# Designs tried in a protein design chat: VH-VL binders against Poly(ADP-ribose) glycohydrolase 2 (parg-2). Part 20

Target 1, 213 residues: Poly(ADP-ribose) glycohydrolase 2 (parg-2), of Caenorhabditis elegans (q9n5l4r222to434)
Amino acid sequence: ENWKLRETNLLPDVQVFDKMSIEETALCTQIDFANKRLGGGVLKGGAVQEEIRFMMCPEMMVAILLNDVTQDLEAISIVGAYVFSSYTGYSNTLKWAKITPKHSAQNNNSFRDQFGRLQTETVAIDAVRNAGTPLECLLNQLTTEKLTREVRKAAIGFLSAGDGFSKIPVVSGWWGCGAFRGNKPLKFLIQVIACGISDRPLQFCTFGDTELA
Short names: E, the ipSAE of ESMFold2; O, the ipSAE of OpenDDE; V2, 0.75 times the mean of E and O plus 0.25 times the DockQ between their complexes.

## First folded at step 7 (VH-VL; framework fv_latikafusp)

Design p02 (from k07 with heavy chain N28T, light chain T90Y; at its last look DockQ between E and O 0.67; V2 from the best seeds 0.00; counts 0 for: pae E 8.9 > 2)
Fold by OpenDDE, look of step 7:
Structure p02 (fold): chain C 213 residues (1-213), chain A 121 residues (1-121), chain B 108 residues (1-108)
Amino acid sequence: as target 1 above (213 residues)
Amino acid sequence: EVQLVESGGSVVRPGGSLRLSCAASGFTFDDYGMSWVRQVPGKGLEWVSGINWNGGSTRYADAVKGRFTISRDSAKNSLYLQMNSLRAEDTALYYCARVYDILTGYPFDYWGQGTLVTVSS
Amino acid sequence: SYELTQPPSVSVSPGQTARITCSGDALPKRYAYWYQQKPGQAPVLVISEDSKRPSGIPERFSGSSSGTMATLTISGAQVEDEADYYCYSYDSSGTQYVFGGGTKLTVL
């Protein structure tokens, strides 16, 4: 409820990228479009954004053992996971690939923090799952309850950053807009608001979908 | 040991063109963004341009937009700055600098010794 | 355009504390970085992310940030600390790097 006490809701700096993927960034907070149970289907053949991230960084799977069902006011921060591999494709076309420069940059030892951790944070936030027609899904998302839930979830995730991440960009995208049937414009706005609340810049990856732009 | 060596600086007339090069060694070139920073002798530092690890994203200072083009060649571990329509105010020592990620604004951690560009009639 | 403002010069006696300020509207949202440059040399990063000291930088160097102002502090200034100091940050639009105008530190 602390975000309600803020006197101003400043607009964050927002940059939109159509060709960059979230996991290609370093020295930032990467948002994991998480399931309520961290890791989603990573151990069950899942092959979308969350599962891909965990497969790239197997150390992250330890967090699955330490977490149960994520609550509405919870976010999970994972710092310093080493990238072991890359990938090609997505979902049904996903394949393992040898690590490439776009991902290996995250493994730079010269940028380890005082604890010896790589300075890359992954923040897992789960979205509301919608059902029904597109209109029904949208109407569900526009309720005060669901809007508040999603804004809080994003804000908590974006505010959870440690001292080393307080002013660095949040890298995100179409959170909950795939299987969960979230509305893309609405989810974008929610995350802009959350970045405003957390006073962090937003780097938004559209993955080729520039309709919002 | 990380090394950055600039070259290509010379004397050119206003309106002329020049191409600067920066040879990188001692690190995995493709893992890092790169930037050009210039300094008028006896004056302050001015960021000129930046490029991310794969060349997919480039950024320019307002003063050089439309005139300068930053690029890189992974095979040669080289950074370039194509400077067109040069002006007297472009006269400076040009540094190449390594940046971890241009999108996040992480600082320059390694610098070359610079190459001098003089634009004079 | 976004600007970072520094005093053009600061003087300090050996053993005393020097403070160099950097002001900018975007600093509440962006980290400040500090570079030291000695004559004929390339800049050297002395403070990152407002207050972090890179390896190899003496402990007498520290940094802080509050509101629209960042400060580089040199406690117990030494003669070898005489140099130009530049603050650096990202602009408010997130599209350009910006340096301050530089501060010449004299140790007398």
Scores: ipSAE 0.033, ipTM 0.658, lowest interface PAE 4.9, mean pLDDT 90
Fold by ESMFold2, look of step 7:
Structure p02 (fold): chain C 213 residues (1-213), chain A 121 residues (1-121), chain B 108 residues (1-108)
Amino acid sequence: as target 1 above (213 residues)
Amino acid sequence: EVQLVESGGSVVRPGGSLRLSCAASGFTFDDYGMSWVRQVPGKGLEWVSGINWNGGSTRYADAVKGRFTISRDSAKNSLYLQMNSLRAEDTALYYCARVYDILTGYPFDYWGQGTLVTVSS
Amino acid sequence: SYELTQPPSVSVSPGQTARITCSGDALPKRYAYWYQQKPGQAPVLVISEDSKRPSGIPERFSGSSSGTMATLTISGAQVEDEADYYCYSYDSSGTQYVFGGGTKLTVL
């Protein structure tokens, strides 16, 4: 009961994948692991996951120009972004490539709604940045303030689905677990709780990490 | 025009093996997942197995896990089903089907005409 | 094991509305798909994602889902709609993919 958004007895469907990146899916709500400022370092030459996604989908760069730093209770939803290019490499080795087969699903008209938009939603949510020794970092993440903020942010993002998304899974992964030092088991559980509150199925991509608590 | 042509169906004895093939044409093979679906004559349809666009993710019905192996060959635009330890209940017409999404149930938009597998003593 | 339940048959007169039901416990959270199969032919997708009609499917075909039941509706059924109809979906774990037992639609 310490999370005001959580309903008793609510159980989301969860499916875990190892070999699929978030961007490889169709008919899904894809979670963008955003910097608090939308787009991260794209305009400054950054190349982490969010920034790579924004470079692949120029419509999202317009969102940078129209949005201020997100507040704790906000999430940004971008529906129907089209992939115009692909990439190889990561961070300082990024190179442009032709669109690969895994991105070509967006050309199938069965993925479009009645207005011609792709039925793919990208929801940007920022994570809490954590610091300190390993013990201090973990304990700070367990505070009521941090837990409430993370659950609320994820739940708001997962509830941002447009018409026709109620049966479309939320595709996510290790939100905030890299440079922001989020605890992987905790962040997984936070997202399970948020999917339970939003009544959405969760498709969780571990990217090779199967040590779930 | 999307075309899926199955082959390799035959009569085999219980415990035998068989390999089914499906030749795909009329679309970019590497953009789509694929599935095998079977139908006992006079009965309903049953999902057998599915594979994503690059072969990195596979799924199997419980009845065939450990006995059947799905695979694909991008160079030949072909889908395969290796069927081992065949049982009488595996007797069916086997369809090759094109999958347009692997996260919402492996739905199929195009089907082949099927190849018949008969397992009988 | 997850099952989808359909009536074995439905009969209507030409021009009447046919409704074919599909019941499954996971349907509130899983899409239903509908396939038409005429004798000697491969199945054809007629309704995707509960209610979407693929290109080339006549407007008389529609679909809906409410609670644990999905419904295929053929308004103004024609004799050419006589076929077997299968619903297809997947379970709560997302690992079992099943067809209903099929419904024979007769249009006389």
Scores: ipSAE 0.012, ipTM 0.548, lowest interface PAE 8.9, mean pLDDT 71
ESMFold2 (binder alone), look of step 7: mean pLDDT 88; pTM 0.878

Design p03 (from k07 with heavy chain D31E D101E; at its last look DockQ between E and O 0.03; V2 from the best seeds 0.00; counts 0 for: pae E 18.9 > 2, placed apart)
Fold by OpenDDE, look of step 7:
Structure p03 (fold): chain C 213 residues (1-213), chain A 121 residues (1-121), chain B 108 residues (1-108)
Amino acid sequence: as target 1 above (213 residues)
Amino acid sequence: EVQLVESGGSVVRPGGSLRLSCAASGFNFDEYGMSWVRQVPGKGLEWVSGINWNGGSTRYADAVKGRFTISRDSAKNSLYLQMNSLRAEDTALYYCARVYEILTGYPFDYWGQGTLVTVSS
Amino acid sequence: SYELTQPPSVSVSPGQTARITCSGDALPKRYAYWYQQKPGQAPVLVISEDSKRPSGIPERFSGSSSGTMATLTISGAQVEDEADYYCYSTDSSGTQYVFGGGTKLTVL
């Protein structure tokens, strides 16, 4: 409920990227479109955003052991995971690839913090799953309950940054807009609001879908 | 159309300073990393420095560490290279190059025509 | 310092296959890139990520990588392919970005 007490209703700086993917960024907070159970299907053949991130950074899988079901007011922050590999494709076409420069940039030892951690943060936030027709899904998302839940979730995730991360950009995208049938414009706005609350800039990856942004 | 235009190259004495500029157009400047690559006429390519898309990360070749500083200005769509304590071996054509996505190790997909820096007594 | 090693020159007859090699200790883990540079021009990317051909590059250009060796292959070399070719990659840590010494390809 603390987010309601914040006086800052300022719009954050928002940059939209057409081609950049979230996992390609360095010195940012990367948002993991997470399942309620962290890691999703990474050990069960899953091959979308969350699973890909964990496969790229196998150390992150340790966090799965430490977390159960994520609660509505919880977010999970993972700092310093090393990138071991890259990938090609997505979902059914996903394949292992040797590490690319854009991914290996996250492994820069010169930017380790006082604890010796790489300055790369992944924040896992799970979205509400919607069901039904597109209209039914939208109507569900527009309820006060669901809007509040999603705004809180994003805000908590974006505020959870430790020292050294509070001022760096949040890098996100179409959170919950795939299998969870979230509305893209709405999810964008929710995250803009959350960044406003968190006083953090938003780097938004559209993955080629800029019309909705 | 993507364009990169370098400027600032001139003749300077050893120990002098020079600032190179690269004006970018035809693409979202803030979405890409940028690098400087130099080439002595008739010789090979040498990576000099790179900067990521948000300017938070910079990299330098060992030969220029401590002397050169790379920076960028999003408002001006410009890349800069501040060169201090110049040496004769810094004489080269300096290219501005775009790097797809975050950092400098990715391929350079667009290049400028270069600006010539001559360090001579 | 990390280095990429290329032969200084390669000669090929028109229509024949040219192969330019690039050796580096980090190549098993790092992608190689290839640039073509003609006299008085800026370099042009001809191969990305060991074997990916960018749009606009002729199909006769191909790349491969095995172990510590990357290879640029020009099948059916043409006179216009005469140029300097540079391989590019990073060290294993990703902190050093290095060009090879360059290879002058002559098509005679």
Scores: ipSAE 0.036, ipTM 0.603, lowest interface PAE 4.3, mean pLDDT 90
Fold by ESMFold2, look of step 7:
Structure p03 (fold): chain C 213 residues (1-213), chain A 121 residues (1-121), chain B 108 residues (1-108)
Amino acid sequence: as target 1 above (213 residues)
Amino acid sequence: EVQLVESGGSVVRPGGSLRLSCAASGFNFDEYGMSWVRQVPGKGLEWVSGINWNGGSTRYADAVKGRFTISRDSAKNSLYLQMNSLRAEDTALYYCARVYEILTGYPFDYWGQGTLVTVSS
Amino acid sequence: SYELTQPPSVSVSPGQTARITCSGDALPKRYAYWYQQKPGQAPVLVISEDSKRPSGIPERFSGSSSGTMATLTISGAQVEDEADYYCYSTDSSGTQYVFGGGTKLTVL
């Protein structure tokens, strides 16, 4: 509801990564592509991005027990979760695996802040679902209501939870661009705008889609 | 230093109108949202209205919707509250407050000393 | 409408720990903020975002939130801490801004 945009905040530092997963990073704010209910279907056998993240970091499942369905102006921040496992596969092929070095970067004790928390934040934001023909789907995403909602949600999520997270990079990707049918260029621009509002660098993971890379 | 100075409080009859002003200094006014918060003497605090940095979005407590109008003037570094159709329950000390975070309704980090509005027949 | 509920008063002796509670259904999702108000003065923010202490606030002030309840704790309360304390938060939608009814802290 309450929103302010400055033109100078629309041009943040942006880096694009083709082969990096969000969960392989440390000392950053990692964006969880959430369902409205935190954790998505993880307690019910789901296997998409958010559910994989919560399986790797079981401490984040405590947040499911403590949180309700997120509202349009809400985002959920989880700071200092420890990675206890890795995974292989995706969706129907997903399998638990022993923790590996590529998934344990955030467990480095030298990254702990003055309260003993690991300096990695996971922020859950949900996207708008879109429907209709390809043209109707695109036009619906461009309405003032949908655009404003998506910018505000991302901007709220990109604001840090504490002093130790201000100005560190936001690591994100194709938020809402799968089953929710978000337009990839539009969702990228929405996140660039949100990083400008929050005065934070963006590190964008394309997950193999090279159109932006 | 950040300063917020309210003015315009007075005694008015029920149904009357009054305009409050708040002069801001010591910070970049155009980078912050602003709010009005009131307090009945001897009672608790009540949020009244808020406005974002450029005036493009306003919000009102249910008790004042349709009667009060918040506005701001960037050239004068001033916040205003136009109060119409005043009622006895609007009697309060009215504080001008700066909103800490420009994007959302985050807490009020600086407050003025208030201006008293009395609605009495 | 959304409400934040506080006890009307809390009394402690100097040097004891004071705890002031604030209950609200949206608090699992929304940060709580705490304001101190001494007689004849404007409110002062003493705790931000459940537990963050603004610059200039003594270390004896701390805050926490669990479930639907936020707590302001003043360890080793001093006579100068005698004041009214208000919790502040929003409803679930972020459009209604609400203060608790206030708690009078007496240190004597």
Scores: ipSAE 0.000, ipTM 0.403, lowest interface PAE 18.9, mean pLDDT 72
ESMFold2 (binder alone), look of step 7: mean pLDDT 90; pTM 0.904

Design p04 (from k07 with heavy chain G105Y; at its last look DockQ between E and O 0.05; V2 from the best seeds 0.00; counts 0 for: pae O 13.7 > 2, placed apart)
Fold by OpenDDE, look of step 7:
Order: sequence, then structure tokens, then C-alpha cells
Structure p04 (fold): chain C 213 residues (1-213), chain A 121 residues (1-121), chain B 108 residues (1-108)
Amino acid sequence: as target 1 above (213 residues)
Amino acid sequence: EVQLVESGGSVVRPGGSLRLSCAASGFNFDDYGMSWVRQVPGKGLEWVSGINWNGGSTRYADAVKGRFTISRDSAKNSLYLQMNSLRAEDTALYYCARVYDILTYYPFDYWGQGTLVTVSS
Amino acid sequence: SYELTQPPSVSVSPGQTARITCSGDALPKRYAYWYQQKPGQAPVLVISEDSKRPSGIPERFSGSSSGTMATLTISGAQVEDEADYYCYSTDSSGTQYVFGGGTKLTVL
């Protein structure tokens, strides 16, 4: 409950990107819209945000072996994963592609930290799964319990940065707003609050849906 | 409409300094990286320097490392190139170019018309 | 230093196919980009990521890559296509950006 003691007097710096994807960034904390089980369906044909990230960086799959079901107050941080490939498409249209400069930027050896790690962090946070009509889903998300859960989850994730990441931007987007039926405006606000709590800048990827931000 | 307008090019002596500017308009300046590319008249293109969206990361060609400094001002939607210890071989038309990335790894999708720098005794 | 090698010139008759090559050791791992530059103008991106054609670029422009060589192909070359063409890519580290030496395309 210590997060409640943190003062959030200042709003974080927030920048919105309309076309940039989370995995195109370097020297940042990239948010993985994770399943409760890390990696989701990466080994079962899954092809959305989390699975794509893991396929780009196969070393991340080792983390799957080290983690079980993620608890409500847990986030998983993976630092220094090498990008081996890129991709085209999404979900049913996903295809392998040779590595592009936009992704290989993360592999820059000149930016390795004192431990020899690439200075790119992926933080996995799982969202609440909603069900029912859009209204029912929204009402569920607006409960004190669910709001608290999501704010805490995001805050924990954003605070869990390793050494050297404390002031680095968080790069995120529509967390839990796809299959989990999260409300986009609400999820944006939750993450803004979380960045305020963690005192980190937010780079928000909207994928063209800027009007909701 | 995306516009990039370079300025600051002039004639300078070897060893001198010059600061180039590029004024950007027609897009959200902070969403993009920027680069300088130069071209000797009648010759090929040469990448000079690049900067990410917030200025936290910069890149330089080996030929200009230690002499040139790229920077940007979000409030002014401007890109800069501080050129010190200029050499005759730095004589060129200098283009500013937009890069769709927070880093300078994408292709250059928009270019200015260039500003001419002449280094001669 | 990393280099991209282009032929200095290519000639083609109107309606024929022009091919401009770009050789580089990092091209198997790195995308090539192609720029067209006409006299007195800034370069224009004509091919992205080896083979993607940006909006507004005529369909007669195409790109391919195999091994250490990238190729810009202009099928049915037009007089208006006469220009200098540059390939662009990065070294293996991704820290240096490099243009080829350029190819002058003449359409006669």
C-alpha cells in the first residue's frame, strides 16, 4: 500500500506518437502488454504485441522458464535482449522480416551498460481481462478494486526499472485495450498516473488513434 | 505540408566556425528524428549527423566527429549544426532531412533545399 | 569505413528497363533505400526497405535485394527518369549511415 504514500503533485511529461510502435524505440523502457503467463502464446501461434516482441528477441523466451503466473502486484523486467529480426503485419498477417535499422538501433554496442547489457528494458505488465458489453466492461474497470489494481500494476511496472533506467522514458500504448476490452481513455489516464507516481516520462503510441488521448 | 528550410550557410576560412539552422513546419517536430546530409556540388550525398526526437541521442559521421555538434530546439521547431574547425573538404550544400524515428535509422523522407557552406582561404 | 558501391553511370533507351546496382557487405542484414535526385533538386525517396515503394512513386520503380547487392529497377524508363540515383543503408553496427557513390541514369 506504499504507493498511496507517493505524492503525485506533478504530471509527467507526456508525448504522443501516432505512428511509432513501442518496439521501435531504443534506450527506453518498453511496455509489454503481457498475459498473466509471460510470453502469452508465443509458442502457440500467438502473433500480437507480446508475442511479436518475444519473436523479435528470442532470448526473452528464457524468462518464460523463470516465471510462473504473474501476480497482481508483480511486473517482469527484461533488460538487454538482442533484436534478431523484424516483422510485417500483425496477428493473422504477421510475417518474419529481416532486421531493419529502426529495430537494430536497440543492438547498438556503444550503449551497453556497465554490465554489458543493451540499455533497452522490456517490462511486462498484465491487464485485467474484461468481459461483456462495452458498458459492462467499462463499469467493471471503474470499480475501486479494478482501478486500484491497474494503477498499482502500472506503477509497479514503471518503478521496477533496473539500474540506469529510473529517469528513462516509459514507452507504452493501449494496454489491455484489445482482446481484454480495456477502455482506451481510462488506460491512458492510468498510465499517466503511474508515470506520475514513478516520476518517469511517458511516450504513448496511439497507432493513429490520437483522438482518444 | 511538411517544410524544412535551411539557413546559415556562408563563406568561412579554414579553422573557422559556422552554425546552420533548419526551421521545420507542417508536422509535429518532436515526433521525428532529424539529420544533416551534405553534398559537394556535382558530387554525391554524404550523411553528416543525426539526432533523435528529444536530443538525447546523436550520431556523427567519422569525418566530422569532434568538430560538429547537432542539436535541436523543440520550442522553435529548429535543428542546428554547429560546425567548428572547418576544413576545405567541408565545403558543400547542407540539407536538413526528417527521419521517421525517435532515432536516426529510418530513411530521410523530407528534405530541405539546402544551404551552401564554402570553406576557403 | 563501410561503403556502398554503385556504377557511375547507366544508360537506357526510352521504354527499356534500367537496373542500378548497389553492393555492400552489410546488405544481407540491412535494408537498402534508394533516392532519386534531379538537377537542382533535393533527393526524393523512391524505394524503402529494399522493395517498398512510397506513395506517389510510379509503379515502374521497384527494388530488390539479394545477398550483398541491392538493385533499383525502372521498367519502361521515361525521359523524366533521367537523374542521379543513390542507394542508402547502414553499416553492420547501425551507427554509420552511408550513401552509395551515386549512379547517373541517362535515358536516350
Scores: ipSAE 0.000, ipTM 0.498, lowest interface PAE 13.7, mean pLDDT 90
Fold by ESMFold2, look of step 7:
Structure p04 (fold): chain C 213 residues (1-213), chain A 121 residues (1-121), chain B 108 residues (1-108)
Amino acid sequence: as target 1 above (213 residues)
Amino acid sequence: EVQLVESGGSVVRPGGSLRLSCAASGFNFDDYGMSWVRQVPGKGLEWVSGINWNGGSTRYADAVKGRFTISRDSAKNSLYLQMNSLRAEDTALYYCARVYDILTYYPFDYWGQGTLVTVSS
Amino acid sequence: SYELTQPPSVSVSPGQTARITCSGDALPKRYAYWYQQKPGQAPVLVISEDSKRPSGIPERFSGSSSGTMATLTISGAQVEDEADYYCYSTDSSGTQYVFGGGTKLTVL
């Protein structure tokens, strides 16, 4: 009777990359590890993953002016932003740099869709902030409420681009695992589940420049 | 104008070794993944190996895993395939191909003319 | 052991429409690509991402994908379109490149 509700779900296609930063990718949905306010601390001198991304693509700063704080079931999608610059360092060592080939690859005209937009999407999703002793922090992340919220947020974000991106992978990483203290294996699994729900392949970047400096 | 020029193909006995080279020009070599694809004359295409834009990730077809090694040299704009323990079934025309997707699966958009490898006694 | 299945040959008269099919279980989740190869030449990409036509490819070439089947269509086929055509995609994991067995198009 009830076994039908537990049918085996197909896992999404998953690839793991050690030496790739999310912002170096093209033909993909890049996940922005967002603050609840889009752009994070970019206007206040912040220098973590989201702020770096917005520095490289200043067209995305216009979205800060057009958007409010995200709700738990809301994600923000930006398609086709042009990469203007590169960077060196991170956090308090972050410096603007002249654009390099590894970042300019996203600007390739052969990647444009039927509407003339570059087929690179940035989707901003915010993570649950976790606190407490190491044990309390882990156990709090495992509650049904927090797991459900995290899966739903990721799935909503991974579905944002519609049918034009149905075969294009989601490129993500350690979402919420720095200052928000997300458990790395758990956050990886949450994103795998969300990619299964959205029917999108996952390309997961383990490179540590998305962690709290 | 994008050019890929393969070299190093020759006749070799079973169990022998051979190194293929591919000289790339007309594009920023460091922006692209590269692959080797082979074709037995009169038969279909078979992917052999691939390497990402910075050489940090390599892939091999099961038939060549452990025997072939792909590498690239950014300073020389060159792709290499070291082939060891060659077998008769490795006889083919070997193409050098550019992978346009920086994540290793976007298609081969430019191909060389190939270099022939013959493995026979 | 993932395979892409193509018919071994297709024949049309000049001016007719040729359709070459490619079947594979991963195609709902993976783009199909199509290569044309004439004797003694390297393959040429004629259709990218199921239906995108690269620069320099005639408008008579089009592509589609539905379910587990991708189709290359050549409307108004010409004698110079006679060639071998290969579909290409990745397996379900996205880590292995797979070519179909090839289809010989004859334009008489």
Scores: ipSAE 0.011, ipTM 0.543, lowest interface PAE 9.4, mean pLDDT 74
ESMFold2 (binder alone), look of step 7: mean pLDDT 90; pTM 0.899

Design p05 (from k14 with heavy chain S107Y; at its last look DockQ between E and O 0.03; V2 from the best seeds 0.00; counts 0 for: pae E 11.0 > 2, placed apart)
Fold by OpenDDE, look of step 7:
Structure p05 (fold): chain C 213 residues (1-213), chain A 122 residues (1-122), chain B 108 residues (1-108)
Amino acid sequence: as target 1 above (213 residues)
Amino acid sequence: EVQLVESGGSVVRPGGSLRLSCAASGFNFDDYGMSWVRQVPGKGLEWVSGINWNGGSTRYADAVKGRFTISRDSAKNSLYLQMNSLRAEDTALYYCARVYDFWTGYYPFDYWGQGTLVTVSS
Amino acid sequence: SYELTQPPSVSVSPGQTARITCSGDALPKRYAYWYQQKPGQAPVLVISEDSKRPSGIPERFSGSSSGTMATLTISGAQVEDEADYYCYSTDSSGTQYVFGGGTKLTVL
């Protein structure tokens, strides 16, 4: 409950990008829209945001062995995963691709930390799964319980790196707004609040959908 | 060794056009964003324009918006700045510089060229 | 437009400590970078991310940031440190790249 003690005096700086993908960034915290079980369906033919990230960085799959079901108050941080490949398409159109410059920049040896790790962090946070009509889903998300859960989840994830990251951006997007039927405006606001709590700048990727942001 | 070499600077009249070039070597050109930064002789540095790794996104200082166009050619490892409708206040030494994070402008300008001089005079 | 403000000049005696300040509204959430420029040369990065020294930069160079103020400190200033120093940062949107006005450091 310590997250409630953090000051939220000012809204965080928010940058909205319509042409940038989360996985294009380096030297920042990339958010993995995770399943409760880390990696989701990466080994079962899954091909959305989380699975794509893990396929790009196979070393991340080791974390799957070390984690069980993620609890409501947990987030998983993975630092320094090497990018081995790129991709084209999404979901049913996903294809492996040779590493491209937009992703290989993350592997720049000149940006390794004192421990020899790439400085890019991936933070996995799972969202609440909603069901029913759009209205039912929205109403579910607006409950005190679910709203608190999601704010706390995001805040914990965004704080995972610890202190000294106030100028290192969180790179995120439509967390839980696909199969989990999250409300885009609400999820945006939740993450803004979480960045306020964690004192982190937010880089928000809309993936071409800027109307709701 | 990372090298950036600017060229194309010359004397032009107000309203004229000029195209600057920057030849990059010693690194994977496509991994980095690039920028132009200018400096009036005896004055400070002013960022002019930036471009991301694939040229899909560009940014301009307000002073040059609508007049300058930044572009790049991967095959030639070259950065360009097309300058139109030149003004006297555009007179400066123009540097090309490497920018790691185009989107946020973080970790910028770790390597610079020696600059090319543009003089706009009647 | 977003601006970074520096003093136009700072003077220091050899062996003394020089401090160059840079003020900007976005600095609480944006890293400051410092560049050294000597006459006839391109700028050289001397401090990154508020306080990090790039390889090859002497230990006497340090940086700090607090609130809306970034500071470049040169402890034990040397004659060769005489140069123009520029701070750099971005505005809140990240779309505007901004240099300070520059500070002429004189080592007397």
Scores: ipSAE 0.164, ipTM 0.732, lowest interface PAE 3.2, mean pLDDT 91
Fold by ESMFold2, look of step 7:
Structure p05 (fold): chain C 213 residues (1-213), chain A 122 residues (1-122), chain B 108 residues (1-108)
Amino acid sequence: as target 1 above (213 residues)
Amino acid sequence: EVQLVESGGSVVRPGGSLRLSCAASGFNFDDYGMSWVRQVPGKGLEWVSGINWNGGSTRYADAVKGRFTISRDSAKNSLYLQMNSLRAEDTALYYCARVYDFWTGYYPFDYWGQGTLVTVSS
Amino acid sequence: SYELTQPPSVSVSPGQTARITCSGDALPKRYAYWYQQKPGQAPVLVISEDSKRPSGIPERFSGSSSGTMATLTISGAQVEDEADYYCYSTDSSGTQYVFGGGTKLTVL
């Protein structure tokens, strides 16, 4: 009956956006919804969130060559990539576009850290794939094993690359909620908890799904 | 096997300073919060200070606030307690303790070291 | 200054049931934890979250909480259970972490 309190980490400052995309932000840690191989299908014609970011920031292609498949408790951080292009469309309709001000804001020289890198971090984290009937899929995501894995992966990824990022917002969205069938409210809460653990503010992009806004 | 080994306990005069260390092994140190607990004669166990898994937040008992500083060093798998302005009532056996799991903040504890003795006397 | 109150001692014969109490005003809202400390040894967690028994703790150890009182129960106490037992919890705000004064269990 009466629920007792456990001590938890402090909750983060959270802002929710319905019209902003992650790649339109500056002075932040941007979350890449990664395939277990960095870059996803970018070298094989893929055109979803991760692939779009790698096409906009060709310097991140070097990370594909240097990295292996991530393990459950690992994340990959890329700091200082320059944005060379914009895009229109998505998936099979994706097209290169000349860079626009909303994407070029990340290239502002005033955002460079003490090492001369642009102070924009991209962190790649992969999600758990979920299967089964709709009920089985939801119940499986609620197991302590899956919850612990998802929170730890996100928390490791949300840790700053250095002191220069310790209070800079993490910008994320519906991590693993598409083809991997992640539950949207649950994945949002997982990321809130992970930002609390990492002591980072969260800026969450709903991409038009305004149930949280 | 989880092991916690405290060191640095000694005899100091009131107003003095002392730094305690705790070497951790047998687990992923960066996945756990850590605490210092002391055992004062006649009073039993007393929580002193805690630090979360990444060092981003710390807590202190009222009796030591402003005098003691907890810290951790991920590269050395070590927990520290800097004790300044020591008083006679700080005399105790000081334990290093691991916070129970990743989800737990500053209490409870599952593994303890054997302690290091601090004596504050004139 | 929040306090947890335990009896100073409890005595039982081998095979009897020992009950050690811990009283505190915040216990209706905060979990209690129980530690066993044998002479010259570090404390060992024997009961978590009022009533959960960690792996490796004998089945004779159990815990409960009702109102402002938590109870550690050792059914069929053994001579090796002789130790000091401490309850541990927090005040209602979660800012003061407190051990009880301890209870010496004697098994003769």
Scores: ipSAE 0.000, ipTM 0.473, lowest interface PAE 11.0, mean pLDDT 74
ESMFold2 (binder alone), look of step 7: mean pLDDT 91; pTM 0.911

